# Ledger of designs, part 27: VHH binders against Malonyl-S-ACP:biotin-protein carboxyltransferase MADC (madC)

Target 1, 317 residues: Malonyl-S-ACP:biotin-protein carboxyltransferase MADC (madC), of Malonomonas rubra (o06926)
Amino acid sequence: AKWTELQDKSFLEATARERAVGIVDEGTFTEFCGPFDKIYSPHLPLMGEAIEYDDGLVAGVGKIGKKPIFVISQEGRFIGGSIGEVSGAKMVKTIQLASDLYEEMVSEKPDLPEEMRPAVVISFETGGVRLHEANAGLLAHAEVMDQIQNCRGRVPIISLIGSRVGCFGGMGFVAAATDVIIMSQFGRLGLTGPEVIEQEMGKDEFDASDRALVYRTTGGKHKYIIGDCNYLAADSIRSFRETTTAVLQKPMEEIETFRRIGSMEKIKEQIELVKLSVSLKPKDSMDVWAHAGNENPESLINMTLDEFLAQAKRLKA
Key: E = the ipSAE of ESMFold2; O = the ipSAE of OpenDDE; V2 = 0.75 times the mean of E and O plus 0.25 times the DockQ between their complexes.

## First folded at step 10 (VHH; framework vhh_8dlx_2)

Design m2 (from k7 with F58E; at its last look DockQ between E and O 0.68; V2 from the best seeds 0.73)
Fold by ESMFold2, look of step 10:
Structure m2 (fold): chain B 317 residues (1-317), chain A 124 residues (1-124)
Amino acid sequence: as target 1 above (317 residues)
Amino acid sequence: EVQLVESGGGVVQPGRSLRLSCAASGFRFSAYYMHWVRQAPGKGLEWIGYIYHSGRTEYNPSLKSLVTISRDDSTNTLYLQMNSLRAEDTAIYYCAKGTPLYEALTKGRSFDYWGKGTLVTVSS
């Protein structure tokens, strides 16, 4: 019953653990033990030193149907959700375990059914501010990227972005490197946080206290229109779970076509979209939305998800 | 049927090195984590470390400067190199097969099969 209650909980307001538990099937989530119980942890031999400290990152494995789902769920309340040495190592090891499980399964059954293929789901919640990052955090970012590349063609990796803090900094690049990005309209994705953008661009160009402006330039509706995310979900754990499930029913070859980077064709598409965005020189996302063919872009702001998906036109490269 | 046969034990002088072997059969050796574990007289089981087929290893922190684990997937053989041996290292050394990974992660059972062990005695 508590799992059922989680399904209707706002993804924006949920904790990292609630998101992790709610994405997988009821009763299937096993959290990898934190550092406080390392002496008796059943996961210590497999995780090594990666679980040595409490870092605010929830990692574990569950199932959707027969498919093992490795979940990485960031907690923004812990030092703004910044990726550090310990949480980076835990993320790296969790992705490695998913790849190792895939290899084990294929070794035992070379024609592994797609329904059994392990997957990774990453729920991002990080501001990525430089004050909270150390040199070790930058190395952890590179190690995570390496593990994502190692999974290509083998283990699909799905990004979920709908948390209160959003997905900024180096983790924005990590999300872009995953196979599929699912956002809610309240999710935010960017390279820098709103206050850093304001500092670099000035308040007359970008006012971080204008929350509507911030959401219009980093938020899910904008990112969907410009092709930076693949799917929009409603702000509920249920909607993210259902969207994730639908994506994971697709063959691995189809899932790979959603990547924004990792092929020359996708790189060329992104370059053209970036050129178009720059050529518009917009102070506001609505200029971009209008260019995409949305006659009344202001009206899209208040649409429900279903109305938006039915009417919004996406930018063409 | 899963079989793990350790060899290479015996009496060694303190300060010397010793290499143990484990011949594996009855399962897809390259598919699983492989572990070394030891049991000193009158003590409980002590995990030494594991190795994955990629060569990736993890070691018990208290032993990591003293041991090296390697594997040869073409001959289904696991190795343990031990250096600077002391009387404390006197133990029966076991080769252990990692439990299928999903079960290991969800049920907390790291090993599912063990060998009979090989005795190492460090004595002058």
Scores: ipSAE 0.679, ipTM 0.866, lowest interface PAE 0.6, mean pLDDT 79
Fold by OpenDDE, look of step 10:
Formats: structure tokens, sequence, C-alpha cells
Structure m2 (fold): chain B 317 residues (1-317), chain A 124 residues (1-124)
């Protein structure tokens, strides 16, 4: 598909590669270790599993304007977007390259214009660790988080969450560790998947087949209200790109203020919010929304994104 | 003008170690990946490894156990330590300056400047 056509494509329905190509300027994306390089997990064949030559993860570099954008895009269609050794290594290396480029640039020009500052964008679509490569997947998560922390104050890292699988498992931690989280209303973010929650709590307490409940628990609107998400975008590659672009126009110092953690103050704030949520003894997320100042919380569920952004109140500690 | 001058080559016996040096000038040495490559007689160019400003290194998996790359930014010098040398390690060894990273990533050119090389002969 042409890049222009790609802009109108649903972010939810798009492939990992479409998201990667579409998030940067037309014609600028260069993929690392693409499918033609035939780099795959050595473990999957041994286990009799299907392989993808990109290991279900697209990584590369492009530009938005003059800004180098390192892109990581997970493919949920490949083993649920689970992370293994190869895909994990690709994530780590891509973030590292962004850091390296920043250092090169500032070494040559210490007064590097903000517009030229490298950035990392990660489109999440994953359930976390690949079961067939559990140990490698776990280590990969840790290494990715180390790289993210290494980028603090230097290279902004943006999370995009609007995929069908969402962002769950250990990758929930990874997303939380990034500077900015952008979701669509169809995106989902959490540590534990709905099915697992149901298994632990029982169907009577949490029915994973209740899609409305799932979205009220992990969806973009809910995450926006409770402060786990910074921005909501429409369900299109264009909207995510535009939102990402707008965020990256901000100075690094401002971008860092969007972090959920990274300082004692931020941690305290989060703790207070958690305490508040617990104290409310909510029967449903809507109770939390009401407490946040949304007088008709039910109306928010089917509200258009524009209307929602115009009037939804965020939870305050 | 970018200058890279390798030194330290010569004839060595199998099992011995050798340290090569590369003196760099004409660019900000610390800003770039610095590479070692070699070319054995009648063979193509083989990448050995690189070191970045942070000291981070990457190596050819086939050579990782035998080589160590280091750098001294105060003297703009790149080093290649080779241990347990074999006859198969006979080659001209080159240091190379990494291409600006963005260009390297997008155009697939890893090196933009090379030294003249230093010959290492491993022979009994």
Amino acid sequence: as target 1 above (317 residues)
Amino acid sequence: EVQLVESGGGVVQPGRSLRLSCAASGFRFSAYYMHWVRQAPGKGLEWIGYIYHSGRTEYNPSLKSLVTISRDDSTNTLYLQMNSLRAEDTAIYYCAKGTPLYEALTKGRSFDYWGKGTLVTVSS
C-alpha cells in the first residue's frame, strides 16, 4: 500500500510493518534485519513451531522531519507478539542505536537542535514473554528496560498502544518505563491479561468475554482517566503519527514530565493514586471515573474521542 | 584529513599473542564506531569487530574468543589484541572509521575511511 493510503488504515488492524512504515515520513523508513535477512529464533524450529524471518518484530529507522526516529513494532499475529531471544535482541539493539546516534550527534555538535534529537517509538502488540523461550524472553525484557533507562534525558521513548493484542505481561512494565504512552480507545494496557484475571478471580468476578468490562479495565479511555496513559489518538496510523509528532516537538525536559515513574515524587504520586483507588472500593471502573469528577461516567464509554478528550476528567490524588 | 595508520604487525609463531595499534587523526575519534577488519590472502574482507565511544564492543562471533578491541581517546588510538594466533589468522589487518551512524544504517555503508593496513603473518 502507498504511504498515503496507509495513513488512513486502522492502527488496530494494521500489521507491525505498516505501523512502522506509517509512523515516520514517507520513504524514510529503513528496516533492520527484515524478513529477507532470514533472522529467526533458533529455538522455534527445535520446538516444531512456525517461524517468521523477522521473529515477529519490525525494527528500523526513519525520520519525522529532521528527527531520526527509531521504530520498534511488534506483530501480534506471530505467536501473540510474544518476545523471544531474537526479537528481544532487536529491541535492545534498536534502542541502543538511538542512544549511539544521539551521542554521535552531540559530540559533533554540542548545541544540537531539539528538532534533530533522535527518538524511539515502540508500537506494542504483545502478551509478554514467549513461552517457548521463557528465560530468553524474560532477560530481553530486563535488557530493554535497561536501555530505556539509559536513554533518560537524552532520547525520548514513546509507547504506542492501539493494537489488537494490546500490551500485556512483562511488556506492560516496559511500556510503563517509557517517557510517553499514546493509546487509542481500542488499545489495551495491563500486566495481567483478561483471561488470566478470570482464571484467578473467577468468571463471576471478572468475565473475560465481557469486552465492555475488559475495556473499562484496560482500555485507552480508562487508562487516560487514571493517568496510565498520556495521550489518546484516533484509531489510525495518521492519528498516532500526528500525536507522536506533536509530542516529540516538545523539549526533552518537558517530555520527561510525562513519565509515570523515575523520581521519588512520581512514585509517591502513583502510590497515592493506588491508595485512593483501593479506598474507593470500586465495583467498577466507572466508580473511579465518577470520583475523578466525571458526573455521568457511563456516558464516557460510547463517547466520541473528541468529546471524551474535551470533557473527561482525570483522577487526581 | 582523516588519517588511519595501523602498526604492530609482523611475523609471529602460532599460539602467540599480538597487539595491533591504529593511530587516528583528522576527525573526532570518540564520536564514531571504530572497526577492525582483515583480509587473508585470496579471501574477501572479514569484519572483526568494533568499539564505540562508550567502550562497548561487538565482535564477529567466529573471532570473539580470540580478539579484544580497545581504545584510548586521549591518544586517539585503537587497539586490537589477538590471542592464540593461528595460521588462519594471517592477513592484512585494517582499522576503519565508522560511517556516520544514520548514514550507515540507511545506506548500508559501515566504513568511510580505511588505513593502509598492517600485515600479520602467523608461521612456524
Scores: ipSAE 0.813, ipTM 0.908, lowest interface PAE 0.5, mean pLDDT 92
ESMFold2 (binder alone), look of step 10: mean pLDDT 78; pTM 0.791

Design m3 (from k6 with S110A; at its last look DockQ between E and O 0.66; V2 from the best seeds 0.70)
Fold by ESMFold2, look of step 10:
Structure m3 (fold): chain B 317 residues (1-317), chain A 124 residues (1-124)
Amino acid sequence: as target 1 above (317 residues)
Amino acid sequence: EVQLVESGGGVVQPGRSLRLSCAASGFRFSSYYMHWVRQAPGKGLEWIGNIYHSGRTEYNPSLKSLVTISRDDSTNTLYLQMNSLRAEDTAIYYCAKGTPLYEALTKGRAFDYWGKGTLVTVSS
C-alpha cells in the first residue's frame, strides 16, 4: 500500500508490515532481510533463519525526522516453538542494533543532539493460551528483557498496542518493561487472557464470554484510566505515528519517568494501584472508573477519543 | 587515509594456535565495529566475525568455537585468535573496517575499508 493511504488505515486491521512502514517517515523504512532483500542485507549471515520472510515478525529501521527508529512489528500468532524462537532472535538483534548504533553515535559525537538519538518502536501482537505462549517464547522473553534493560537511559523503547490479537502472556510483561505504552481503545493488554481473569476473579465478578466486558477490562480506555498505559491513540496508523512522534520529542530523562517497571518508586505506585483495585472488589471495570472520579462511567464507553481524553479521570495511587 | 595492516600470518602446524593482528590508522578506531574475513584458495570470501565498540562480538556460527576477536583501542589494534587450526583454515585473512552502522543497515555495505591480508598456511 501507498504510504499516504496507510496513514488513514485502521491500526487494528493493518498488517505488521503496514504498521512498521506507516510509523516511520515516508520512504525511510529498510526492512531487515525482506523477501526480495535477503541477498542485500549486510547482516544476513549473522541472523540466519531468524530472518525468514514468514517468521511472523517484521523488523527494520527508518526515521522520524533525524531520529533513527528501529521498528519491530509482530504479525505473530504462536505455533509452538518455531515462531517464538525465530521472532525472539529477531527482536533481540534489532534492539541490540539500536543500542550499538547509539554507542557508535555518542562515541563519534559525545554531545549527540536528542533529535538524533535512536529509538525502538515495538508494535506488539501476541496472544493465545498461557501454556502455548510459554512453550514458544520462553528463551525469547528472557533475552528481550535483557536487551530492554540494556537500553534503559540510552535508547527509548515505545510499545504500540492496537493490533487484532492484542498483547498477552509473557510479551505483556515485556511491554510493561518498555519506557512508554501507547494503546488504542481496541488494543488489548494483559499477562493472561480473559479466561484466566475469570478463573482468578470468579465468574460472578468477570464473565469472559461477554465481549464488551472483555474490552472494558483489557482494552485501552480501561488501561488508560488505571495507569497501565501512558497514552491513547485513535485506531489509525496516523494517530499512532503522531503520538509516537510527540513522545520521542521529549528528552530521554522525561521519557524514563513513564516506565511502569524499573524503580522502587514505580513499583510502589503499581502496588498501591493494585491494592486500590482489590479493595474496590470490582464486578466490572465501571466500578473502577467510578472510583477514579468518573461520575457517570457508562457515558465514557461510547465517547470519541477526544471526548474521552477531555473528560475521563484516571485512577490515582 | 584509512589503512589496515594485517600481520602474524605464516606456516603453522595443524592443531596449533595463531594470533593475527591488524594495525589501524586514519580513522577513530574506537568508534567503529571491525571485522575479520578470510578467503581460502579457490573459494569466495568467508566472514569470520566482528567486534563492536562495546567489545561485544558476533561470529560465523561455523567458526564460533574456534576463534576469538578482541580489540585494543589504546593501540588501535584488532586481533584474531585462532585455535586448533586445521588444513581448511589455510586462507588469506583480512581485517575490515565496518561501515558506519546506520549506513550499513540501510545501504547494504558491511565493510568500507579492507587490508591487503596476511596468508596463513596450515600444513604438516
Scores: ipSAE 0.632, ipTM 0.843, lowest interface PAE 0.8, mean pLDDT 78
Fold by OpenDDE, look of step 10:
Structure m3 (fold): chain B 317 residues (1-317), chain A 124 residues (1-124)
Amino acid sequence: as target 1 above (317 residues)
Amino acid sequence: EVQLVESGGGVVQPGRSLRLSCAASGFRFSSYYMHWVRQAPGKGLEWIGNIYHSGRTEYNPSLKSLVTISRDDSTNTLYLQMNSLRAEDTAIYYCAKGTPLYEALTKGRAFDYWGKGTLVTVSS
């Protein structure tokens, strides 16, 4: 598809590569270790599993204006977007390259204009660690988080969560560690997937097949209200790109204020919010929404994004 | 003018170590990541590794255990430490200046200048 056509494509339905190509300016995306490079997991063939030559992860670099954008895009259609050795290494290397480019730039020009500051954008679609490569996948998560930490104050890292699989498992932690989280109302973010929750709590307590319940628990609107995500975008590559662009126009110092963690103050704030949530003994997320000041919480569920953004109140500690 | 001058090569016995140096001039050394490459007789160019601005290094997996790359920005010098040398390590060793990183990533050209090389011969 042409880049212009990609802009109108649903972010939810798009492929990892479409998301990657569409999030940066037309014609600027260069893919790292693409399918033609045939870099895939050495473990999957040994186990008789299907392989993808990109190991289900698209990585590369493009531009938004003058800003280098390093893009990581997970493909949920490949083994649920689970992370293994190769895909993990690609994530790590891509973030490292962003850091390296920043260092190169400031070496030449210490007063680097903000518009030229490199950034990392990660489109999450994953259930976390790949079962077949559990140890490698786990280590990859940790290493990615180290790279994210290394980028603090230097290279902004933006999470995009609007894919069908959502962002779950250890990658929930990875997303939380980034500077800014952008979701759509169809995006889902959490540590434990709904199926696993059902297994632990029982179907009577949590029915994973109840789509409405799942979204009230992990969906974009809920995450926005409770402060787990910073921005909501419409379900289109265009909307995510525009939102990302707007965020990246902000100075690095301001971008860092969007983090959920990274200081004792932020940690305390999060702890207080958790305490509040527990104290409320909510029967449903809507109780939390009501506490946040949303007088008719049920009305928020089917509200248009524009209306929601105009009137939804966020939870305060 | 960009100048890269390798030194430290020579004849060494198997099992020995050798440290190569590369003196850089004509550009802001600290602003570029640097590479080591080698060419054995009758073989193609082989990438050994690189060192980025931050000091982070990457190595050819086949050589990782045998080599260490470092840099001294105060003297504009690149180093290649080689340990446990084998006969198959006989080659001309070149230091190379990294292409500006964004260009390297998008154009697929890792380096734009290299030295004349220094010969390392591993022989009993």
Scores: ipSAE 0.804, ipTM 0.905, lowest interface PAE 0.5, mean pLDDT 92
ESMFold2 (binder alone), look of step 10: mean pLDDT 79; pTM 0.795

Design m4 (from k6 with S110Y; at its last look DockQ between E and O 0.61; V2 from the best seeds 0.54)
Fold by OpenDDE, look of step 10:
Structure m4 (fold): chain B 317 residues (1-317), chain A 124 residues (1-124)
Amino acid sequence: as target 1 above (317 residues)
Amino acid sequence: EVQLVESGGGVVQPGRSLRLSCAASGFRFSSYYMHWVRQAPGKGLEWIGNIYHSGRTEYNPSLKSLVTISRDDSTNTLYLQMNSLRAEDTAIYYCAKGTPLYEALTKGRYFDYWGKGTLVTVSS
């Protein structure tokens, strides 16, 4: 598809590669270790499992204006977007390259214009660790988080969560460690998947087949209200691109303020929110929304994004 | 003008170590990746490894255990330490300046300047 056509494509339905290509300027994307390079898991063949030559992860670099954008895009269609050795290494290396480029640039020009500051954008679609490569996947998560922390104050890292699988498992921690989280209302972010919750708590307590409940628990609107998500975008590559672009126009110092964690102040805020949640004993997310000041929380569920953004109140600690 | 001058080559016996140097001038040495490559007689160029401006190193997996790359930015000098040399390590060794990282990533041009090389002969 032409780049212009990609802009109107649903972010939810798009492939990992479409998301990667579409999020940067037309014609600027260069893929690292693409499918033609045939870099795949050494483990999956040994287990008789299907392989993808990109190991289900697209990584590369493009531009938005003068800003180098290192893009990571997970493919949920490949083993649920789970992370193994190769895909994990691709993530780590891509973030590292962004960091290295920043250092090179400031070495040449210490007064680097903000508009030229490299950035990392990660489109999440994953359940976390690949079961077939559990140890490698776990280590990959840790290494990715290490690289993310290394980028603090230097290279902004933006999370995009609007894909079908959502962002779950250990990758929930990874997303939380980034500077800015952008979701659509169809995006989902959590640590434990709904099916696992149901298994642990019982169907009566949590029915994973109740899609409405799932979205009230992990969906973009809920995450926006409780402060786990910074921005909501419409379900299109264009909207995610525009939102990402707008965020990246901000100075690094401001971008860092969007973090959920990374300072004692942020930790305190999170602790207070947890206390609040415990005290409220909410039966449903809507109770939390009401507490946040939304007088008719039920009306928010089917509200258009524009209306929602105009009137939804966020939870304050 | 960018100049790279390799030195330290010569004839060595198997099992010995050798340290090569590369003197760089004509560019901001500390800002660039630097690479070592070699060419054995009758063979193509082989990438040995590189060192980032940050000091981070990457190596050819086939040579990793035998080589160490380092740099001294105060003297604009690149080093290649080779240990346990074998006959198959006989080659002309070149120091190469890395292309700016973004160009390298997007255009696949990893080197923009090369030295004249220094010959290393491993012979009993």
Scores: ipSAE 0.452, ipTM 0.745, lowest interface PAE 1.1, mean pLDDT 91
Fold by ESMFold2, look of step 10:
Structure m4 (fold): chain B 317 residues (1-317), chain A 124 residues (1-124)
Amino acid sequence: as target 1 above (317 residues)
Amino acid sequence: EVQLVESGGGVVQPGRSLRLSCAASGFRFSSYYMHWVRQAPGKGLEWIGNIYHSGRTEYNPSLKSLVTISRDDSTNTLYLQMNSLRAEDTAIYYCAKGTPLYEALTKGRYFDYWGKGTLVTVSS
């Protein structure tokens, strides 16, 4: 069937809608339509307005097992992948609904089984904007961050990074604020795009035309070794779905220990990474991988995922 | 048995304010989101807004500057404050209990119980 075919599809090449539908159980995805700020609440039909307001962000709710999963999936081909005022409001509302559902469920059943706890999954695909340019979406970024904070300890939020455009700009900070980050080896995560990094640092420091360098500094293998992502998945919707499912089987108390921001343990790890960067003065990721204990770090570049996970040494706090 | 009883309607002059009440019984009021809906003479139903378990509110964009929804879980009472009333606000105003949120989002059934309504007439 169509859903079964999606499971083998490359996450890198999938559309936002394919990623959203494929992450949840077959037949369970209900898409929310239209910009939320132009129509009545999600409790009333959206049909007449939604078709004309496709903003490049797919949002909806489905299930993995008994667990309601609120999905936010970005399409990088819209508005250059940048979050605007409309798509930002849609993200905010979707996260709010997950929190509202959790609150309703615990009000009805204070000892809510973990298998029924709602969760949010965000599949990022955005090139971001330059840091020095304000846009209409700046306040929306702050409100998304506020909603993520509001979910902490209650509703787990999982970031998926493996789409073609990657996760850059303000959304890089949003991803860092979620509880768990899952990347593929082709996923890219950064504050700015590689071309902007080159402009700010110069070609001697960073050459954006060197695709191997770009993947070594923003890519999933590097981010996994330095602890900026929690899990590495293969480039398929199936692998991201299976990894997400496995994470969500953990109790909420365990999931929130993975968070990169707002965890004292993770803050201490980040401080040690900064100290390492100062002492090493590394020119690229190979220096960092070697410091982590990888005797032949260049050999890791071409390893299969299984070989990499079996052999790669990660930085220690 | 679920029961919702609206009160506070009547005849008011344009520009005035009015507060409606809805007394709820037969369910755990504090566990459910609640709605206000109205129906003008000869018109269809118009959603005014809702209030979640948490106290968070959402409003029909065309009305959001004119209305405020609140709840008192200790008395099982839902309120609608309406300001700057206009002739077009003449309607029967209904209190409604929200369907459990997941079912509302996925199955499109938003309200499971309604009151009998209270009439508000805005006339000079």
Scores: ipSAE 0.575, ipTM 0.807, lowest interface PAE 1.0, mean pLDDT 78
ESMFold2 (binder alone), look of step 10: mean pLDDT 79; pTM 0.794

Design m5 (from m1 with Y52S H53Y; at its last look DockQ between E and O 0.47; V2 from the best seeds 0.63)
Fold by ESMFold2, look of step 10:
Structure m5 (fold): chain B 317 residues (1-317), chain A 124 residues (1-124)
Amino acid sequence: as target 1 above (317 residues)
Amino acid sequence: EVQLVESGGGVVQPGRSLRLSCAASGFRFSSYYMHWVRQAPGKGLEWIGYISYSGRTEYNPSLKSLVTISRDDSTNTLYLQMNSLRAEDTAIYYCAKGTPLYEALTKGRSFDYWGKGTLVTVSS
């Protein structure tokens, strides 16, 4: 009963735990307590007692159908500082567990059905972790990025962006590195496009300081039109769950085609989109929406999700 | 029919090193986490650490600087290297097969099979 009520709950208003529980099938979510070496403590003394953490991040595993889903769900009150070390380690370990489970499954059954392939879902909620923040924060981001790279081709990683705080700072780079980004219209995603290209290519090859105003617009409809996110969902746990489920029914090879980075070919595509956006010299996002082929771009602002998806045209290089 | 056979125990002087072995059979060794645990006389079980199928290790924080776990998947053998041994390290040392990972994570059972153990006595 509580799970079914969650399905209609606003994703924007939901807590990190409500988002995590609601994305997976009813009754399947098991929450992890602290670092991996303490996950096994509840029933056997691996390290003695389980350690309770108030670290601002809900992590666990559940299922969608037969597919194990490792969930990482951020709670916005825990931004920066020493709290970030604990939550960063939990993110890294959760992604490692998903990769380990995949390898265990394929070692036992080399022809593992796609419907059983594990996946990671990250529900972001962070106001920002700038790149010049404390060393611990920078190391945590690098470790998470490394684990995302280790999963490529094996374990799909889905970003969900629709919580109240959004996805900013260093976590914007993390989201850009995942396979698929799903946003709601209320979702906010800060660092995409030029900043991601500069991170991948180095400043001498691409200087993000010449950022087009258009990429500073953070909203989900805009990010969808310019190609920075792959899917839009309505502002409900149900809609994010349905969209995630539909994405995860695709074979891994198809899911990989949605990534924005992770190969030179993908970087070249991003560079072409940025060149196009900059060359337009737009006054605001409406100019870019019009260039994408939307004759009445202001009308898109007030559309329902279904209306928007039926007629919005996306920028193409 | 899972079997785990520990060996390499015995009497050692304080400050010395010792390497224990665990021969595994009856399952696909390379597919599972493997663990070491110990039990000192009159005490409860103490987890030492694990090694994943890919070689990633985690250790009990109180033992981290004193132990190293390794595995040889070609010989189905698990190892525990212990250094700077102390009298309090006297215990029966067991190797254990990890439960399949999804079950371990969702049902809280970390091990499904244990060996009979090998005794390590640290004394002068």
Scores: ipSAE 0.578, ipTM 0.804, lowest interface PAE 1.0, mean pLDDT 80
Fold by OpenDDE, look of step 10:
Structure m5 (fold): chain B 317 residues (1-317), chain A 124 residues (1-124)
Amino acid sequence: as target 1 above (317 residues)
Amino acid sequence: EVQLVESGGGVVQPGRSLRLSCAASGFRFSSYYMHWVRQAPGKGLEWIGYISYSGRTEYNPSLKSLVTISRDDSTNTLYLQMNSLRAEDTAIYYCAKGTPLYEALTKGRSFDYWGKGTLVTVSS
């Protein structure tokens, strides 16, 4: 599909590659070790061992304006987007390359214009660690988080969560460790998937087949209200791109304020929010929404995104 | 003018170690990835590995020999430590200057300058 056509495509339904290509400017995306790359690809030395297989993860670099954008895009259709050794390595190396590029740039120009600052964008679609590669997958998560930490204050890292599988398992932690989280109302973010919750709590307590319940628990609107998500985008590649672009126009110092963690103050804030949530003894997420000041929480469920963003109140500790 | 001068090559017995050096000049050495490549007789160019600005290294996974790349930015010198050398490691070894990173990633050129190479012969 043409890039212009991709813009109108549902982010939820898009492939990992479509998301990657569509999130950056037209014609700028260069995939690292793509499916058609030959052994002599210039990316081989830079990607190291991760070049063996695509492994359900698209990685590359493009531009938004003058800003280099390193893109990581997980493919949920490939083994549920689970992360193994190769895909994990690709994530790590991609983030490292962003960091290296930043260092190179500032070495030449210490007063690097903000518009030229490299960034990392990660489109999540994953259930976490790949079962067949459990140990390698786990280590990969840790290493990715280490790279994210290394980028703090230097290279902004943005999470995009609007895919069908959502972002679950250990990758929930990875997403939480990034600077900014952008979701759609159809995106889902959590540590434990709904099926696992049902298994642990029982169907009577949590029915994973109840789509409405699942979205009230892990969906974009809920995550926005409770502060786990910074921005909501419409379900289109265009909307995610526009939102990402807008965020990246902000100075790095401001971008860091969107983090959920990274300072004692933020941790305290999160702890207080958790305490609040527990104290409320909510029967449903809607109780939490009501507490946040939403007088008619049920009305938020089917509300348009624009209306929601205009009037939804966020939970405050 | 960019200059890369490899040294340290020679004839070595199998199982031995060898350290190659590359003296760099004519560019800001510390601002570039540096690579080692080799060419065995009758074979194509083989990438060995690189070292980044921060000292991070990556190596060709197909290498049978143990290699370590290091750099000294104070002396503009690149090193290749090779251990447990085999006959198959016989080649001309080249140091190469990395292209600017973004260009390397997007334009399909990882190297823009090469040394003249140093011959390593592994024979009993």
Scores: ipSAE 0.776, ipTM 0.896, lowest interface PAE 0.6, mean pLDDT 91
ESMFold2 (binder alone), look of step 10: mean pLDDT 79; pTM 0.796

